# Ledger of designs, part 6: VH-VL binders against Imidazole glycerol phosphate synthase subunit HisH (hisH)

Target 1, 225 residues: Imidazole glycerol phosphate synthase subunit HisH (hisH), of Colwellia psychrerythraea (q47xb5)
Amino acid sequence: MTSAKNVIVDTGCANLSSVKFAVERLGFEVTITDDITIIQQAEKVIFPGVGSAKHAMKNIKAKNLEAALQGLTQPVLGFCLGMQLMTESSTEGKKSSTEGNNDDNTSHIVPCLNLIPTNVEPLKAQGNRLPHMGWNTLTQVSNHPIFKGISEGDYFYFVHSFAAPISEYTIASCEYGSTFSAAIAKDNFIGCQFHPERSSALGSKIIQNFLELDSTELNQELVNL

## First folded at step 20 (VH-VL)

Design r2 (from r1 with light chain S28E)
Fold by ESMFold2, last read:
Structure r2 (fold): chain C 225 residues (1-225), chain A 122 residues (1-122), chain B 107 residues (1-107)
Amino acid sequence: as target 1 above (225 residues)
Amino acid sequence: EVQLVESGGGLVQPGRSLRLSCAASGFTFDDYAMHWVRQAPGKGLEWVSTISDNSGYIGYADSVKGRFTISRDNAKKSLYLQMNSLRAEDTALYYCAKGPYDWPFETYFDYWGQGTTVTVSS
Amino acid sequence: EIVLTQSPATLSLSPGERATLSCRASQEIYSYLAWYQQKPGQAPRLLIYDASNRATGIPARFSGSGSGTDFTLTISSLEPEDFAVYYCQQYDNWPFTFGQGTRLEIK
């Protein structure tokens, strides 16, 4: 049976090529796959994603990947939507509804992988344009191992209209009208709202730091947050 | 079976407006980004505009920016292109196209309609 | 704007021959490159996506290769229905752009 040290989960999303290239230019081998056995046996798992949580969760379920992803114990790094899918749920907008008593407007809530106890909500941009698209700084950076060599004020590339609020799981923050989680982590699951694969040298540093992680290092470092 | 049917093309004078429609069937319309691509007679392909599944991301070619407006009605499974201040160089066959993702970046066009012809002439 | 240059502009070959079509990007586009076939009076048809992946229903004689800036479409043994215009398209950045086309014609 074939095995791979580093894998990118093939959720059917758009940005797989740039994620693969970003890993390979650092000198690491990586396999894009939706094979559950190969994913489970990998030492490092990258969980990419762009677009809506609704469509991504439909694809994950259609590929029978949900339970396999939830059961991973090795380090997992999510990019953009991949981070959002690690949360409990995403609110992707509202619809007008006339049903029952006084329910004038209902939110559409998409259940996600429920790996990190927080939620994704519309970014409160406070008059700034949505989507939040372009380079922006990290306003707080924890001592999490993926941030080795990265500091407050460093620039990363963002393109999103939804975000996780600040919580006890936040390992980096960013401001765009309001402050939101630029990255979150719990145990072996780590997620970045920005796109490491499009964030130049600092994005490459995030990927490098992740691929060099020892799993015991994660458990130790997270206690300090 | 995915089907995209464009309509609303015709002959118009410069400076006038047209509205193109694309009726979609055979897939969950609200899950996908949609696109307009045009082809002038005897010429190659030119991307015109893109709209994400929920209209949260919209892009235009520089040649049409400020004059054309892409929109969608997910309840009616329909894509639209409002074309204002038409010019002779807008003369083309206009295709409705579907990408494989709800994400309007890093995307190609896996299904195309047969197109609707727009002719802008004095 | 990313410019795609296709070569040759016209390729004249006979059925059974191997066709090799080139697409060069003006900057790095990784593997964000698709190939389309268009016959007269018809809409374009997706052949290859992500530089090398064959779209559903496309015959095995079509293959794509390359990454970065230089890409190739190969048709291993031409059949009569393969004589058409071929376009490459990049999707690394907006605006999405197409090459000017290669016309593959019967010799």
Scores: ipSAE 0.425, ipTM 0.770, lowest interface PAE 2.6, mean pLDDT 89
Fold by OpenDDE, last read:
Structure r2 (fold): chain C 225 residues (1-225), chain A 122 residues (1-122), chain B 107 residues (1-107)
Amino acid sequence: as target 1 above (225 residues)
Amino acid sequence: EVQLVESGGGLVQPGRSLRLSCAASGFTFDDYAMHWVRQAPGKGLEWVSTISDNSGYIGYADSVKGRFTISRDNAKKSLYLQMNSLRAEDTALYYCAKGPYDWPFETYFDYWGQGTTVTVSS
Amino acid sequence: EIVLTQSPATLSLSPGERATLSCRASQEIYSYLAWYQQKPGQAPRLLIYDASNRATGIPARFSGSGSGTDFTLTISSLEPEDFAVYYCQQYDNWPFTFGQGTRLEIK
């Protein structure tokens, strides 16, 4: 099969058109596919997601993409839910009944791809309205290559109620009632909680930096937040 | 087969209350965000409310905020809309709609009921 | 709120002809746009989501295109059952909003 330089993974749970448009607008070629071979042979892999971790993981498994994604050695960039899926698990899906006597607000733990050893949990908004939706600034930005030309105080677009906490894998942070990871990275896997494809010129810069990334740069020890 | 069946519509005077119900079948009800969308006679579509268990989020259109309450009973596979302080402009066919996933944002409506008619008139 | 403007208000065509319906957003909404079909006395039916993806069971003659602010629903060859009202809907941001609709009528 024909190899693709850049691939967007089709999990069936993402707005692929928005991502494709963002990439192509920058002048890069990209293929949307759920074909494991094409994904494995790609130089760069974009891993977007929209919706719930439960649905996304279900689709990933149904498409037999789980092991393939876990075995990727080329640079991978997760968008929003895609980032969350890179973690060990996501605590979401509070199922409840609002009519009866039983208001069961039980959180569900969704096992994810376990590419980056951290977890996603409900965002501690400290009285702020949830979800965190709209433009917000990065409060700290590491020297990770994807953040070339990006500075603290720069705005990106967020849509989420869950977040990864600050950890050794945090490469950018954001404040919304509490401090959370705006981006995380480990080895060849990078995730952004914000939507680069919806973050104007700066979001495009993130995408560009990723697509132009030399794989050798990811092997260097980077200073985290 | 996905089915959504609305009920509870009727004729009421302004200021009165009405409770709509939507019975869902053919899918795992608690895995999806649910919505109400209304259509005034001879008019277009207007989003009314959304409920999602994923984040526990509930949303309302400004036109109904403070007057309407969306709720759900997952055990009964039912969606509800409590409508208080009804106004003439609330007159519409009210649709129950299913989202493609359990997330309240960035969502469209992949299945619709046939609707139940609410008429508010003196 | 984001305003969606559909054009034309009414489109008169014959079976077998190509139909082109437009939806314009008041601001950038990327590809967060859906199209619905509504026949008289019936509930809306999802046709297209994410601007260009056909919903399950939707015939291939229906296609969606566009991104940013300008979107198009195309029916390559009209069937008698395609004459209805069509709505676009954005889900880029709250509140969700619909276009005012395009009525596709038989000439």
Scores: ipSAE 0.863, ipTM 0.933, lowest interface PAE 0.6, mean pLDDT 94
Fold by OpenDDE, fold request of step 21:
Structure r2 (fold): chain C 225 residues (1-225), chain A 122 residues (1-122), chain B 107 residues (1-107)
Amino acid sequence: as target 1 above (225 residues)
Amino acid sequence: EVQLVESGGGLVQPGRSLRLSCAASGFTFDDYAMHWVRQAPGKGLEWVSTISDNSGYIGYADSVKGRFTISRDNAKKSLYLQMNSLRAEDTALYYCAKGPYDWPFETYFDYWGQGTTVTVSS
Amino acid sequence: EIVLTQSPATLSLSPGERATLSCRASQEIYSYLAWYQQKPGQAPRLLIYDASNRATGIPARFSGSGSGTDFTLTISSLEPEDFAVYYCQQYDNWPFTFGQGTRLEIK
């Protein structure tokens, strides 16, 4: 088996082309794969996601990636849904019918990869239109290495209706009706709710920071929000 | 095999109403966002509406807002489009379309029905 | 809304020839682009998603390329059944929009 320095995990629930393009535009080589061995041997792993946690987890399991992802020791960066999948669980909505007045709204909890001990919940938009879509600013930014050159007030692109609340794992925050985690981190796992690949130069900077990250930096006590 | 079967189309006068149905089979219906896309005779494709249970999102094209209502019955594996105050420009073949996941955005349409024809004419 | 412009409007080719269809977006849409094939009297069929991924069951002769604003659908060697109308669709931003289509006809 050949090794790849940088890998994008193919879960089947992500726009992999967009992510690959973003990485390659920076001059880095990257391989898209669902091969466990290649993923395990990679120096850096990007873990993107689009869609629902339920579908993504189903695909991850079908591809037998769950244990492998949970066992990764190299830096891993989750994008959007990828970040959410790093949490313990995601609470998702389900409706049996929209007919008549029978509004049987139920929610279900989707177990995720449990890499970062937090949860994803419906975003409390407080009357704002859902999903949170478009450019928004980071309200707080920690000194985490991926945010080198990133400041509070900087704009990133969001597309989500669910979010991780503020927790000890929050390394950046954003406001949309309520304050939520724009990014979270624990150990070698980092997730951003926004789409770095869609966030212009600043998004590219985050990707670059990650790809150039010294793993030893992740072992240091970082100031979280 | 994924199958989407539309029904309910017909010829109506302007101002009248129709209710389209889409019967789904071959997949877990409630795990996917569903869509309506229409095609006027000899014309291209136009997105009409989207419904997603996971996010609770319902969306409409500007051209149909206030007149059309998308709904679904997951127990019956059915998608609906209530069309009120129909106009001549609503004349089209209406397709039921499946999304690849239960997310209403950043989505394409991986499966389509054969469509049901709606003709609005005086 | 994002406008997708397809070109050419009509493409006349013979079986065995290479077909190149273009789709241009009015703004950056990254790789959030799909291609559909619609044969006469049939519903659209997904060919390509995320700009360059072939959908399940799609022959290898179909390929998608491009990113940003310019996208291309290529059919390396046309088969008789490939003569149809092709649409691109963006899903970068709301609302979803389609190109006006390219009609690939037999010469």
Scores: ipSAE 0.812, ipTM 0.923, lowest interface PAE 0.7, mean pLDDT 94
Fold by ESMFold2, last read:
Parts: sequence; C-alpha cells; structure tokens
Structure r2 (fold): chain C 225 residues (1-225), chain A 122 residues (1-122), chain B 107 residues (1-107)
Amino acid sequence: as target 1 above (225 residues)
Amino acid sequence: EVQLVESGGGLVQPGRSLRLSCAASGFTFDDYAMHWVRQAPGKGLEWVSTISDNSGYIGYADSVKGRFTISRDNAKKSLYLQMNSLRAEDTALYYCAKGPYDWPFETYFDYWGQGTTVTVSS
Amino acid sequence: EIVLTQSPATLSLSPGERATLSCRASQEIYSYLAWYQQKPGQAPRLLIYDASNRATGIPARFSGSGSGTDFTLTISSLEPEDFAVYYCQQYDNWPFTFGQGTRLEIK
C-alpha cells in the first residue's frame, strides 16, 4: 500500500507518538510520513507541532514540505505549534540565559505557512505566569464541525507563551489574562492552540470530529469567535 | 561530534552554593532543550532540571525546587545550574544532557557529558 | 510522580545467552520510554527510545518492546561488553523518572 486515508505530517517534533496513539485509540488507522505524495493523497491531514516556529519552519523547508502543505485542499488540523505555523508569522524571539540575550533584545519575526491571515504574538498574560500551562476552559465556541459536542466552559490542555489574537478566523476563544484564539480556521485549514492529544475525552472528541468530517460540514455557515 | 563538558563541581559545606557550567559543541546548541541529571554515589539516575531552547519552559525535580536555577546562554553555547542552599543529599555526579528536540516535554537524553562531582559534607 | 520498577534487580548470565529486562510503569506512559546502559565510571548511553527504536550506533542485538505500562529490553546474544547496569526512563510527564536499575553481571 502506497496511500493512506489519514496522515500525520512528520515534522520531526516530539509529540508524534502521542498524536498517533490518540488517533489509533479512536479506531482510525493513521500513517506518520513526510512523503509529499502520500500527504497530498490523504483524505485527512494532521499537522502536529511543538517547540519553536523557527525550528519547525527550518525542518519543513529541509523536508521540502512548504509548498506541498500550502497546496493542500483536504481538511487539515493543526495541534498547538501546528496551528501557529498556519498563520502568516510568529514573533517568537530567541533569548539567551539570564546572564544575557542571545539576540541583542531583538524580537524575531518568523514567516510561517501563510494559510490563515492572522499572526502569532506574545500572550498578554496581564500578570499571570508564562507559559500558560495547564487545563483551561473555552470561553466561546463556534458552530464549526470540529466542536460538535463541545461547549463553552469545557476544559482543554494548554502549554504556550504565544497566541493568535481574536480575529475573524477565530472559532473558539480562551482567557488567560487576556482573550486569545483557542482555535482558528479558514477553508480547509483548522488549528487548535490546545493539545487535543493530551486533553482527555474532549480532546479525543475534537480528533474524532475532525476525522469524521465530510465536505458537507465544511460548507455550513460558520460562526467565528 | 556532540560534546558536553561540565565544570564547577567541588567540595562544599551544607548551606553553601555552587554554579555548574556545561560547554556544548558539535551541534546547534540553540535548537535543543538541555537537561541536568544527577547520580548519587552508588545510586541510580535522578532528573534534576530541564530548560527549553529559548528558556521559555523550565522544570525542576521537587527535591531541588526553590534552591536550584537552570539557565542557558545560547551565544556562549553554555548551560548552567545555580545550586543554592546545598544539602548532603545533593552530593552526586551531575551530568549535562542533550535531548533530540527543542521541546522540553516527551523527551529522552541522547547525549551526555562525563559529569562534574559535587560533594556536600560538613 | 510516575514510578518505574525494574526487574530483576540483578541478572547473572553468560556470554551468548539471551537477556530479558523488565520495566513497569505505575501509570500509562504510552511509548515514552527509553533504555540506557551504564558501565562503571562512564556516563549513561542511550540504547532505545520510544520503547522500541534503537539509537544511532546501537547493535541490532539490542531490542525494546512494550507499550502502556509494561516494557522489555532484550539482548539476543550477550557479548562481554554488555555486562553493565541498565536503566529505563519515562518521559510522558515531568518529573522525568528512572527505574532503579538492573545489574547484568557475568556468571
């Protein structure tokens, strides 16, 4: 067999095993791959990611995946950094130790895949500790199909210091000092800031809703925010 | 060739401080999370602390929280461990370790230094 | 805190024999388990990661298996250089923890 129905893009990140396990527990088969043809032929694409946007984009370019990912027309779901990589850019600066800065206090702007017209910026935590790490609730949830059976007040696991602001592409929100996009979507590209693979039954529900998605559900009028 | 060289160990009295350093070479230091792992004489391995590539995520073992501070200087390709309020049970060989990812969670240690000895005794 | 229990504590075998080392986790850790070898006076060496993947340069006689809570390291035919202490490590959650070790000694 040279094709797979469901694929996880092999970005070389740490969480590939837990994402694969989360899919398999639901009874779906899934293949981890960086083969462009297999990715393009898949019916569903999961785009995981953890760590820095800079390192992830370097790996994507080294694997020659950038144009292939930008050209996907089937449903794509990004997890955490995977969501952030769908945006236009991230202001994810690199800093040295407490003794000094690796960069001369310069913030980095990392160009991303430019699939959803928004940007990733430092989370305005308003005195709360960063990173935002732990379980938190969704404060607004749209009618997007991945949220079937998901409601405002439901808990998901977050671990991040950067976020996308509220925009017309926001399909769920969360508050941690300020309100940010817990999920974004445009056309076939869907991203969650939280980690569905570590969010227990409700995280599994997100993955299941995505894998069961058909074209009729993407044609529904969606309520953003 | 990946190399990790620890320094700064020694004999100190309880309640005093030491600062360990780890000099890294043979890889792009600022692309990886870094770790400290220790081994008391005749005992097994104990994770001490982890720091992400940009210092945005930091973790400590409960036994050292509030007393130890991990840090890194990516320009100098160096990892540090500031150890305050040292206790006899902190006596160990301290290893600098590298993981395979910039992400400090779900990670193992693919390269280790040879360690630097810390002895806390009155 | 996730506790890893290794068994046996000591395994006495001769070169050419098969060694089977066990590591059991106190809760589900999926495949987030690594195995290390440590000889006296040396740093640990990574053998296996993600439960079953051999690290670079590790001989094919080393293999890992298992998932969930039960994991096994197998050395199919012992060489003299394989007599050492072996540790498992979980990395599902902080704090990262190690098993207490299995000493593989020559009979």
Scores: ipSAE 0.485, ipTM 0.795, lowest interface PAE 2.4, mean pLDDT 89

Design r2 (from r1 with light chain S28E)
Fold by ESMFold2, fold request of step 21:
Structure r2 (fold): chain C 225 residues (1-225), chain A 122 residues (1-122), chain B 107 residues (1-107)
Amino acid sequence: as target 1 above (225 residues)
Amino acid sequence: EVQLVESGGGLVQPGRSLRLSCAASGFTFDDYAMHWVRQAPGKGLEWVSTISDNSGYIGYADSVKGRFTISRDNAKKSLYLQMNSLRAEDTALYYCAKGPYDWPFETYFDYWGQGTTVTVSS
Amino acid sequence: EIVLTQSPATLSLSPGERATLSCRASQEIYSYLAWYQQKPGQAPRLLIYDASNRATGIPARFSGSGSGTDFTLTISSLEPEDFAVYYCQQYDNWPFTFGQGTRLEIK
């Protein structure tokens, strides 16, 4: 029938190699590309990212990818910063007034792709050390199709200092001083704060579930969000 | 043109301290992770420390953890290495290095300074 | 800690010959490997990143290959300026580590 075509969006970020290998180890072919036509024609799109929203959004705009990403209608899975870029904005533009290059009128809010109506804020770690770095459990897990075979208490790898709060778009939660969205989704856009590519067998299960999504499965989730 | 200029090296006795500086130019300093790498006389390269663009992620080699502190001042476009409790084994040429990302993991070093020499001996 | 083992330790060749340098990782590092050239009194110079991509301004005679644990730097036809020490570096995990170097010298 129709052959599946999987792409990883080349945002110029650091983690592309491990994401590609994670897909290939599952037996799927995947192409890393920033070619808008190839991205738009793909059946599944992986949207990776690490680092700051400021730098990532600058690169996305320089590559003329912003409108193309916003217009995708096929399933899209974001990893770590990729999830954060799906939100409306991030406050990670500045660390503090004593650090960084802010001797001029600069904004601390970075507009993102505005695909999921929530925002990214500093993680309220409540005395725990930032970054949140290491293995941690999901405290709530929805029935979203990417979580087939995934349960509350399962471990995933996190490395981040910013997070999305719990909202109606939250499909999994995690606690690290406070509760935050481990994953969010709206329509065809799905994002995980953790790193599936570094989360061993359960991370591979997330990627496999995403790549095996049938179009009918995602249509059912539109009502439950 | 990316330039990295290290300074602050010298001869010190064991147990003493030094502070290294690296002046950066030719790129948007606060968009990139920065690194220290050292090379003992006649030896290979050893990663020392890494700091992310906003200082939110910091790492150290086990050999220096607890003794060395990396920091940066983005307004001054400067990277620092505070070296306390110096040992003879810390004798090396210390390079300032830039990676291609703001992310301090999964990164190589695309630009290097010429280094500043630290000699620790009694 | 990921150990990188380079071989040979010293490679003696003449200009015009092909050089093949090896780097083996103690565990899976995907394609997170870079190659550097270092001449006496100089800082390292990035040659190859992500196992096979040439850095800006690096001549086509330099190529990298491999993935996983076994990596190769090839210089297809040696020029006089290529006689130097070559290091591989992994960046899959902290601590970032370097191989011990291969010294490429004139035979």
Scores: ipSAE 0.544, ipTM 0.817, lowest interface PAE 2.0, mean pLDDT 90
Fold by OpenDDE, fold request of step 21:
Structure r2 (fold): chain C 225 residues (1-225), chain A 122 residues (1-122), chain B 107 residues (1-107)
Amino acid sequence: as target 1 above (225 residues)
Amino acid sequence: EVQLVESGGGLVQPGRSLRLSCAASGFTFDDYAMHWVRQAPGKGLEWVSTISDNSGYIGYADSVKGRFTISRDNAKKSLYLQMNSLRAEDTALYYCAKGPYDWPFETYFDYWGQGTTVTVSS
Amino acid sequence: EIVLTQSPATLSLSPGERATLSCRASQEIYSYLAWYQQKPGQAPRLLIYDASNRATGIPARFSGSGSGTDFTLTISSLEPEDFAVYYCQQYDNWPFTFGQGTRLEIK
């Protein structure tokens, strides 16, 4: 079996081409795969996601990736939904019917990968339009290595209606009606709620920082938000 | 097999109303965002509306905003489009379309119905 | 809104030939692009998603490429059933928009 230095996990629920392009234009090689062995042997793993947590987790299970992802020891970076999937669970919404003015919105909890001990919940937008879509600034940025060259006030691209709250695992925050985690980290797992691959030069810088990350740096005590 | 069957189209005068329906089968209906896309005679495709339960999002094209209402009945596996204050420019074949997931953005349309024809003419 | 411009408007080819269709976006849309085929009297059918992924059941002769603003749909060797109208669609930003279409006709 051949090994790849950098891997993008193919969950079947992500725009893999966008992520691959973002990595390659930086001069890095990357392999897209759902092969467990290749993922496990990779030096860096990118974990993207688009859509719903329910759908993504279903695919992950179908591909038998759940245990493998949970057992990874190399640096892993989640994008958008990928970040959310790293948490314990995501609370998502469902409607039974919109006919007859019956707007009964119920929520259900989707168990996720439980890599970072936090949860994802509906974003408290406080009257702002949902989803949170477009460019927004980081309000606080930790000294985490992936944020080298990134500053408070820098813009990144967001597309989400759910968010992780501020916690001890928050390494960057953003404001959209309420303060939420723009990024979270624990051990070798890092997640960004924003889309680095869609965030121009600064997003590319995040990706580059991650791909150039020394694994030993993740074991250092970092100042969280 | 995924199947979408539209109905409710017809000939109406300007200012009148129609209600389109789409019957879905072959997939778990409530796990996916649903859409309406229309095509005027001899013209291209135009997105009309989107509904997603997961996010609770409902969206409309500017051309129909305030006049059209998208809704769904998950128990009946049905999608609806209430069209009020119809205009001549609303004349089109209306397609029911399925998204690949229950998310209203970053979405394409992986399955389409055969459409139902709406003609608005005085 | 993001404008997608397809070219050429009409492409006349014979069975067995290679077809190259272009779709250009008015701004960066990364790989959030899909291709559809529509035959006369039929509904559109998804061919390609995420710029380069072939949808389920789509023959290998169909391929998508490109990223950013310029995208291409290629049919390596045309079959008689491939003569139709082809649309590109972006889903990078709201609202969703389609190209005006390329009509692939038999020469």
Scores: ipSAE 0.837, ipTM 0.926, lowest interface PAE 0.7, mean pLDDT 94
Fold by OpenDDE, fold request of step 21:
Structure r2 (fold): chain C 225 residues (1-225), chain A 122 residues (1-122), chain B 107 residues (1-107)
Amino acid sequence: as target 1 above (225 residues)
Amino acid sequence: EVQLVESGGGLVQPGRSLRLSCAASGFTFDDYAMHWVRQAPGKGLEWVSTISDNSGYIGYADSVKGRFTISRDNAKKSLYLQMNSLRAEDTALYYCAKGPYDWPFETYFDYWGQGTTVTVSS
Amino acid sequence: EIVLTQSPATLSLSPGERATLSCRASQEIYSYLAWYQQKPGQAPRLLIYDASNRATGIPARFSGSGSGTDFTLTISSLEPEDFAVYYCQQYDNWPFTFGQGTRLEIK
């Protein structure tokens, strides 16, 4: 099988073209694939996602990617929903009906890839409009290698209604009614809630930092938020 | 096969109300965001409204805000559009459209119904 | 709102010819663009999503390209059934907007 240095995972639930363009604009080559062997042999793996966790996980399972993703040892960077899928689970909403006077709202827990021991929950917006959509600042930024050249107060683009809370795995935070994890990391797995591919020069810097990341750096003791 | 069948269109006078329905089949209805898109006679397409259960989000075009209400009954696999205070400019073929997932903010429309005609005229 | 401008307004071609349709966005929309085909008396049909992905069941002669602000729908060899109106749609931001359409007619 042909090896690829950089791979974007095709889960069937992501805007792959946007991510590919962002990577190529930086001068890097990248392959979009759902081929397990190619993904496993890649030096870097980008794991994007859009839509719902339920939908994405169904696709991942249908493509038999679950175990492969869980077994990856090279650096992996999740975008938006991709980050959320790296967690243990995502609590998503479900309405039985919006018709009439009987509105039964339920929620369900979607098991995710369990790469980072945290969870995704509905964002506590506290009166702010949902979704959190648009530019917002990072309130805290760790010394994680992907944030080289990134500072607190820098703007990134968000599109989400769910979020991971602050935990020992948080490497950057953001405020939107409440404090949530803008990024999380454990071992070789890194996730950004924001869209680096939609975050102008600073987003590109994060992508570049990741693609140029020395795998040995991830094994070093990092100071989380 | 995915099917969307709109109904409820008709001729009404300005200021009146009309309720559109869309019957869905061939897919798990409650797993997808649903939308209304309209097309005035001889004109292009205009997004009207979106509803998503996962996020609980409901959205409207500025042109219909405060007048139209989107809703759904998942048990009946039905989408609705309550249209109040109708105006002449609301005259259009109204399409029920399916999103590719239950997420309304970055979505296209992968399946469309044949539409139901709404005519607002004195 | 984001304005999508399609060109040309009308394209006259013969079966077997290559068709190139353009869609320009008023601002950066990355690859959040879809193409639809609408035949007379029919509902729109999704052709392309995310700028370059063919929808299920769409013939290989249809392809989408572009990113940022400039996008193209290409039909490599026109079939008689391809003569219709084509719309582009952005879903980068609210509200979702459509281009004004390109009418592909028989020469």
Scores: ipSAE 0.821, ipTM 0.922, lowest interface PAE 0.7, mean pLDDT 94
Fold by OpenDDE, last read:
Structure r2 (fold): chain C 225 residues (1-225), chain A 122 residues (1-122), chain B 107 residues (1-107)
Amino acid sequence: as target 1 above (225 residues)
Amino acid sequence: EVQLVESGGGLVQPGRSLRLSCAASGFTFDDYAMHWVRQAPGKGLEWVSTISDNSGYIGYADSVKGRFTISRDNAKKSLYLQMNSLRAEDTALYYCAKGPYDWPFETYFDYWGQGTTVTVSS
Amino acid sequence: EIVLTQSPATLSLSPGERATLSCRASQEIYSYLAWYQQKPGQAPRLLIYDASNRATGIPARFSGSGSGTDFTLTISSLEPEDFAVYYCQQYDNWPFTFGQGTRLEIK
């Protein structure tokens, strides 16, 4: 198979069409694939996700993508759940029943790809409506190359009930009852909690910045939040 | 094979209550968000309610908020819809539907039951 | 809520012909669009999800296209069993909404 410059990973748990469209409307070519070789040979890898971490990880394993993803050395950008999957684990909810008992929701820890040594936890919405869905502003934005032309106060589109806390890997933050990581990064792995593909011109700018990234830029010491 | 079998429908007078059930089989029930969608006679489809364990989210259409309650028993692989204060406009075939994942949003319905009929009439 | 408008209301065609069904959204919904087929007396069946992905077991003659606000379901060559009502559904935003349906009838 021929190599592709830009690849969108098909985990089976993402709206791939939306992501592809967002990339193509910017004038970039992109291939959707679950082929390990093609993914490994790509210059840029987009790693989107929708749904639950448990389901996504199951699919990733079924497709034998886990080790391949973990071994990628080119820039990788995770979208929403994709970002979450880059972490060590995601603590998601689980309930045995809603009938006949007052049992609280239990949680379970889903091991993820462990690309960025942080964790995903239920979003502390502090009484705000869950999920966090809609437009919200970045409260802090680092000098990470992905955020060229992006400023604090800029709006992006969110759809999530879980989030990574603020950590040394946070490169942008957002407020929704509590402060959480709107984006995280470590080495060649970058994740956005928001949906760039659904975030209008600014979201497109994020995607463009990523696709135009020089890998050497990621080796530079960057200011994290 | 995924199977969803609804039950509990019937004829009731306005103001009365019904409880619908959906028996699921052929998949890991507790790994998926579940939904109710209804279709009035000769009309289109209307989303009614969604339940997702992962996020703990429960949602309702505005038309049924405060009157309907969605619930599930994962041990029994069953979905329920408690319908109170029924109105004539609630008359419909009620479908149990499966989501593709345990997430209540950005979701379609990949499998449907055959439905159970609810008729509300004085 | 997001309104989906399907057209035409009724489409009369013969077996072997190409069918083109339209679904228009009142606002941008990206590719968060599904198509369902409903035959008389039956439950809806998922045909297409994410605007262009065929669901499991769906014949290749069914295809979905479009993004943003305009979407199309195409049946390349109609089979007798394809005559039914087709619905589109958006899941970009809450609440989920359906189009009013297109009835594909045999000419």
Scores: ipSAE 0.858, ipTM 0.935, lowest interface PAE 0.6, mean pLDDT 94

